# VHH binders against Phosphatase IMPL1, chloroplastic (IMPL1): the designs that were tried, part 8

Target 1, 311 residues: Phosphatase IMPL1, chloroplastic (IMPL1), of Arabidopsis thaliana (Mouse-ear cress) (q94f00)
Amino acid sequence: VLSEVSDQTRYPRIGAKTTGTISPAHLLEVVELAAKTGAEVVMEAVNKPRNITYKGLSDLVTDTDKASEAAILEVVKKNFSDHLILGEEGGIIGDSSSDYLWCIDPLDGTTNFAHGYPSFAVSVGVLYRGNPAAASVVEFVGGPMCWNTRTFSATAGGGALCNGQKIHVSKTDAVERALLITGFGYEHDDAWSTNMELFKEFTDVSRGVRRLGAAAVDMCHVALGIAESYWEYRLKPWDMAAGVLIVEEAGGAVTRMDGGKFSVFDRSVLVSNGVLHPKLLERIAPATENLKSKGIDFSLWFKPEDYHTEL

## First folded at step 19 (VHH; from r06 with R99K)

Design s04
Fold by ESMFold2, fold request of step 25:
Structure s04 (fold): chain B 311 residues (1-311), chain A 115 residues (1-115)
Amino acid sequence: as target 1 above (311 residues)
Amino acid sequence: QLQLVESGGGLVQAGGSMRLSCAASRNIFSYEMGWHRQAPGKQRELVAKITGGDTRYDDSVKGRFTISRDNTKNTVYLQMNSLKVEDTAVYYCAATTYKGWHDYWGQGTQVTVSS
């Protein structure tokens, strides 16, 4: 093979083929500014007291999330007044005829944030006609007494960066040497139970499976090459839009957990360093097909009705 | 702050039908929305919920009740068919927000099923 990118093309690319009328550089600039501006709000809150009443803790989480979202929305609206926005708390805002849809998670990993556990992020992705075009995730690291951040970013076709440095997925080629990551939703249904079985099985055959609690962070760790894969059922578009592009642009693979072509509106995601993707699917895909046979719905989810896509 | 206003409750004969509505004061597209009920002397319990079109029901109402939403009207519905006397309760609309860190509740609407 003449290019490492050709090895990655084994699975259909999920990133947009173009950024439309807005240049990749301009989209990247705004998406990074939006994520950093939200993260400044979150950073002001990481040192506030957490040994307080449950009501006070709940208010801290919700106030921080709301303020982060407002800061992000202000940046997006000032730069692109007619773009469509899908926010975790604000819902659908803007012109449904827009080719651009911003998927915003102003605080990914809210339980971790509430406890001061250092795995949470601000995640901003923008889609062009349904496909990720640009992304930024600002990850919080360190924890109490040493909080810090690092910024991941990507444009479709432009590669992935962390703090301005090009990043790449790992080259680990055996599951027994891999560090894996997964997450679990709140519904203790068949998808949840299936993933508990996957977690158990992969813990037996790998270097370990982490359950870190922030989907965008998990995907950025795969893109950075410090973990080999991440999978989860029933994530929403704002959980996935940024991270999936960052993984793909770092040379990784992105699919549904049945192995099919991924869309941000799908109900499952598997990201990996690419070389391990077929091996991971050998176990994960049959488990996912079993869920479909039990009637678990894997049709598109949280796609705005009138938003035009070329999925 | 999100406001939820229920309507459509009242008196209905056993075996009958009624439809509850919950109007939200803002866009609820991204929220998990649900209906709960509280019968006299009992704790409030989940009846049905809907998250992005994905629905889940308590076993006691499965097959008889249908939760749905109209995002253009920011409204959630509960269609209740084949009503039983034990469905008598105050029905509350709820929104789970901030990944479960905050819930919003409506004022409730009385549903009374007579035999």
Scores: ipSAE 0.524, ipTM 0.815, lowest interface PAE 2.5, mean pLDDT 92
Fold by OpenDDE, look of step 24:
Structure s04 (fold): chain B 311 residues (1-311), chain A 115 residues (1-115)
Amino acid sequence: as target 1 above (311 residues)
Amino acid sequence: QLQLVESGGGLVQAGGSMRLSCAASRNIFSYEMGWHRQAPGKQRELVAKITGGDTRYDDSVKGRFTISRDNTKNTVYLQMNSLKVEDTAVYYCAATTYKGWHDYWGQGTQVTVSS
């Protein structure tokens, strides 16, 4: 697959222009190690019985999630003791004066994990002044009796890799030939309803829309070229930081769902293979604008206090 | 390991105001924080929740109750105004991740509204 240069003229790049005083290679090394270490914890738990009471299952998820995050944090702190960390479970850790912010989802797709349904992932991204600099996602694939992992990684400007091989988004230029992915939060509000309508519309005009349940995985599938797009409302920085960089470095496009410049602190995201992005926005942007007109808040959220950003 | 401790409950007359506090043992930046209540003979119900800065309320308390948070103090508050007798319950603070797998609960604080 000939690497096509992403049409960077259409949408602003979200990746960090620089990694500061730390080399991209070193950031990548640590982010990969961190994600791998978390994934090892998850792998130990993945084959545990699921025929347990609701409480037992919840405990398994909780314990696995916490243990994975702890393992990831240990790696990050060992290498970068002064960096700021934003984790799904641990919250904010470290000094907000740091230019580096690690966004960690130790177990993306907890529902899938709980049921032994593929797929789920460990997602680790690091920002430099608010922009993704390096990322790694370890996806769990297969299922019971055949669990395996696939590792995605990227540095800003360095391309995207899967299991050490360069990957690229698809070249599909027609929505009717596209496989699309979306996600839903647990709040059944106006954003949820709007996305349900989008789901319906795109199901009608595409080859299909998947609802897979793991944002980081979904984005990596776009980067891998096996899906053409992913979008979702109300994701958090730890859900998106790694995946969006991987997509961009695979030659894809990343924006807000209104077509604006994306930040990991935004409340909407649209990623695609780039070619389809304008066509997708023809439908998605108006729907998002409608939400705004209704007073739905799309301001930045989950941005650590006093964290310096160049957004 | 996350511990939640409620405070501020007690006896108040109908029409009065009360402020509940929930102190967390560590930072709760990434958590959805909520107040639940359980009246005698009834099921526990969600009263209010806050995710980041987004707030949601049960219809029965809209316009009367306000949930807020102070991340610097690891504390969540529930300002209760125009209290009614039917607001009498044990109020519980809860912390959960977005996906709802990790719930932490306080011990609860009694709120009694007299006529």
Scores: ipSAE 0.535, ipTM 0.815, lowest interface PAE 1.1, mean pLDDT 93

## First folded at step 20 (VHH; from s04 with T96H)

Design t06
Fold by ESMFold2, fold request of step 25:
Structure t06 (fold): chain B 311 residues (1-311), chain A 115 residues (1-115)
Amino acid sequence: as target 1 above (311 residues)
Amino acid sequence: QLQLVESGGGLVQAGGSMRLSCAASRNIFSYEMGWHRQAPGKQRELVAKITGGDTRYDDSVKGRFTISRDNTKNTVYLQMNSLKVEDTAVYYCAAHTYKGWHDYWGQGTQVTVSS
């Protein structure tokens, strides 16, 4: 089908130029299987009772997260025994000499999961020499009485899919007609305060700004074309690795919030449908430069020391 | 699952220095690690925390205490300088895991600052 939305952006691409010695198709197969296998664990847990003690709820969240992580790791290790893995709960495992680094979030949006609020996901991305090569996110939708999933995936240069169908960012070309998304960490620092100001300002000039609580979901919504942009400070590699590739492969733009070239180890991300990216940066980039002038650290974060990159 | 063992506490004179260690039983690279303290008759309070190399301190210890980690040894440290009698407390190492849904705590180490 002929697309009216250009895939070309004026910002440097962030996806890997090659998937190395592993074919794109093979890497995609494994990343999808890993994300789906973790999501099967999560799906079994979505119907468990939540009107229970707080300790019981905390155990549900932690047991589900741990079991999802174990399921994901089993898939990755079975297929690629020497790949390096960075997980939010498991830390670093595998061979630091590997060109491949898997960034895993076994349950993105744990507060939403705990409440049964339908915005959480399993997120699996794999980097080749520091750049996203393949990605899959399994999003939970519907909510109580109506749980379902949809699977997003991408390979560098291969486009983005949702449930096997090609997807593309929206064509919205004015901020006043845009639906925007952001997130907030619980560290109430200067970046948090700055983002509260951005939230207020963009709420006044757009169709609205959502604070949904799952970074991978937010980026997939941009890639699907149902939202126009997502930004957040202080994200970690496992928060971003999958979603950023999916947005780029759907024809979107990905940068740091200062407008610079994005790396998965950066501490800020702005994704958009591309056409709006310069307009969003007109406000977001100066706010981010102001944080830097206050001495807020935006250097690389959570990069494994010995992992070889071409950043 | 995760065990945290503090060491290095004891008696020290005001103005002195002391270094606490927290040995973890497994990889802590991705965790937010922290030191908390509880003085007699008071509530436990955060002293310092470290996440991926980023540090944050309670105002009462800023400039005097330094949190650090050695990922190859799965160990977190608290360097305490210019100690005051008010720093007397049991110091606990903590790991905040599962996006804050579960915390692991050590058994604590007593720090007593004598005048």
Scores: ipSAE 0.553, ipTM 0.823, lowest interface PAE 2.4, mean pLDDT 92
Fold by ESMFold2, fold request of step 25:
Structure t06 (fold): chain B 311 residues (1-311), chain A 115 residues (1-115)
Amino acid sequence: as target 1 above (311 residues)
Amino acid sequence: QLQLVESGGGLVQAGGSMRLSCAASRNIFSYEMGWHRQAPGKQRELVAKITGGDTRYDDSVKGRFTISRDNTKNTVYLQMNSLKVEDTAVYYCAAHTYKGWHDYWGQGTQVTVSS
């Protein structure tokens, strides 16, 4: 294991320096309750039929997503009536003067959920003045006939846990021995095309690249140490806020894909076990710089205009 | 339930300008919003879309049309300049939600460009 000074001096930490007036333990309790409460809604739906009309499948996905979001919002509002909330479907709710912004994805991996493929999650992160302060992700595993969940959590400076047990990123130090993960957005733009080339290239030089379909799950797998890295262009704050803190608190590294200091409002993310981060950036950063030279903006997306940050 | 109501359509001479508005019944901050149009006897086609401030345009309108949004009013706009007779259509506001699993549509507003 490397010294803490070596790890801390290579990439800026992205987690909040304080949880503000709310204690880390209290904030963690609420973020875990919110994620678990949303996940109870999703669990009620995992065994519903998928061999149905496309409209029926679309309704299953949208109804489950709505109900999960409503359940999460109820927990947050009951505990913190003045906090600002940014939800994938509900948009901006609450007091814009709040230092706390909740980033909620009530169903990460909707295609996987629709197919019963066991890689989807409920993801809840809370920022303090723009930096992740606490996080929880409830991952669905097993699949048809054996559905189950795992709960990941973290507070800034408090480490990362899975089902209450401390977790750490892997120690793999060579790309040829690494299991990597990426994702692709629905827009078939230049970023998408570039990432297809990155996917191809890394498949040639690693143990494999997964395209699993749920960003929060992918980041949790890096934090758990069962994969070495995850990257993706054009994610939104609710896709990233929880997972990035969990990776960092598990000892991993978090940057933009150009290697710059990460913000939850950035449009690119690279997380890794830390040791591999510079080697991954050797290919990923030039590809990202090329996209930027074409005028593609990878910064400041879906940030609420009145939300105060220290970024 | 999200309701979308278009306004601002009407008759305009070729070369003229017009602004369409789409008022949403609830917060649309997180949604991809778009304008589509359907000319008589043709399929509905995308004109412009806006996602978190990022815009994309059909090639036939690029440089002439501008999509924008005002999140404080939950309203999306389409500024149409240098209008052509070929721009004559019913214009629909759309919200693409749930990562593409559900779309909301307005009832449309007629735009007629006279030569």
Scores: ipSAE 0.547, ipTM 0.824, lowest interface PAE 2.5, mean pLDDT 92
Fold by OpenDDE, fold request of step 25:
Structure t06 (fold): chain B 311 residues (1-311), chain A 115 residues (1-115)
Amino acid sequence: as target 1 above (311 residues)
Amino acid sequence: QLQLVESGGGLVQAGGSMRLSCAASRNIFSYEMGWHRQAPGKQRELVAKITGGDTRYDDSVKGRFTISRDNTKNTVYLQMNSLKVEDTAVYYCAAHTYKGWHDYWGQGTQVTVSS
């Protein structure tokens, strides 16, 4: 893994400049514990039989997702009873007067999980006034008969870690030498079609574009330096809050897909190793602007009402 | 367990308006909420859905129906204007998990549009 420093002159940093009255170390401790606790629940379920019945499989996914989130919530609430929580399953929990918002995806990559296909993850991030302050992602790797985990973590300004070791984005400076990652939502709308075109174009000019199925994992792979970029439309805050911080702290760049400053409440994200970011935006930004010109909504979404942000 | 309860259905004349409500038993902020309908002898079909603030409609109801939500009340609404006889159906409220692996359904409410 090659080390690289983020170019702050090109793109605004998205990480929190301060964590308020709570130390970054304490936030990190709790996000790591929370993600680990959720991951333990997922690990217990990962080897359960997958039956052919749709209902059975759906139940397994749903039960695991809910149980993981419940476990994560318990950890967060025990440590910070007054913090606001935004969970994929549980929705908004707590008082919006809090400066801290936890964004939780208890099982990112549910399709992969359902099929026993690597990878999927537990993703926990905490925001201070809307900016990522600390993050942890537990990735499940391997597959049936050989499941294992990698743990990613970061604090704003503290660097990124994988299994306790410092990680950095790659130094790849040519798209033709890059491995890229993207994702697709379930809605086959204009954004989907646009991204399909981007997928096609970048598949043509790069070493390849992966469609892996877990946003948090994809971002962590960029942070780890084994991929050069990831982008996707219409992700939710709980999909992105942890991963974007991990990428930035690994020396990468994070923006909206139009090149603008990113918020976890945005409807597009582009992360990269930093070096390739402007080259990627040469194609991605015009495509995104075209969507905007067609009237596609790119306003902030899933921002809790009355939650104070300094974006 | 999330429970959904529809209300507001009934009999209305063609060209009339009706507002359906769906009350959820808990917070539904992260869910995609939808209204579906099933006419006799037909398959259940999606009428409208709302994800966050984004709304989508079946072509048959575009311009006539409006889906909205009040997160403070954990309630989803379907404003139906310019109703047609073919809109007659049992209307169901649904909460869809973001990744589509599980859906919660209401009991349904009958909407009858008379000529």
Scores: ipSAE 0.698, ipTM 0.870, lowest interface PAE 0.8, mean pLDDT 94
Fold by OpenDDE, look of step 20:
Structure t06 (fold): chain B 311 residues (1-311), chain A 115 residues (1-115)
Amino acid sequence: as target 1 above (311 residues)
Amino acid sequence: QLQLVESGGGLVQAGGSMRLSCAASRNIFSYEMGWHRQAPGKQRELVAKITGGDTRYDDSVKGRFTISRDNTKNTVYLQMNSLKVEDTAVYYCAAHTYKGWHDYWGQGTQVTVSS
């Protein structure tokens, strides 16, 4: 049950209409377990010294990513051996004939993790025929000497939870009263430059724009109602699959940055509390048109070959 | 771990073409794949990269080089056309996580373009 519902007449729902032969409860259980298991691995590593060589730090990050993903994969495979998996580290695993695709980011916010800077997360989402069906994000909060976690979870149509409690997006209806979040990729291309301009614009017209460094966390903060919106270009399915469902189930809106129907395979995402969504889109529109005029590709990407979708 | 093995290098005359291949030991779907080159006395530089299906090229090779991938074969390719003497270098295949914390590198393959 949704505590707050966005204007569904404006934006199509992205959540799966059905979970197929597997119950939503069972999917949620496994998603939560998977994310938790990955998070336990990260927790073991979070207190390791960071004052080491560059290589040592890189190794720590890499080892933690791999170990977390392996732990998550083990949970998923144990429960659903025939499901398709798309992991950030491990890539595609399984048979593309499956209707279920698990999108896994074993450590979202690796830079934050590396520096011991909050926050970062383990993000696990499962798609049914291309639409998010269940999701869990374990966010690491606090910092050195006080690390803790909170767990976000959702099923399509089941609402969004944080630590087992229902959450909902904010009711803020003015951009000037909104706290916004964005992210930047590593590629300094036209999209990056455009987003920098948007960052400037929105910084001017809002209470502020945060650049926090973890997409899944950022979306969860919108779902939690402590931020009003998040947008970013060129995220991957494993970055978005869980967070977008959690936002939608918290009563928020999810679209492409041009206002189109969102897929986890899109190259842009805008999430918000719903109320602000049209205003945000209006401000973003010129930038989007400019990018399109430059011939930037907005086609779907990172969709596994032969994976059946009802998008 | 991911292992990368380059092939296809050698000697070619200026204006000629060459195709490099990089075979990965496992699927590379989630990696940014790239070709780098290092000429004698110069720093290693990015030549081309492919993220999913999105390609990027150094300005010096735009219009001449094409990077592509075959996920079914776990292989990335670099088609090099209209080769120039200045393209002479050891070419390296690389796989990058999108986080950039760990890179996998091949051993490199020598490409020599003669005048």
Scores: ipSAE 0.724, ipTM 0.879, lowest interface PAE 0.8, mean pLDDT 93

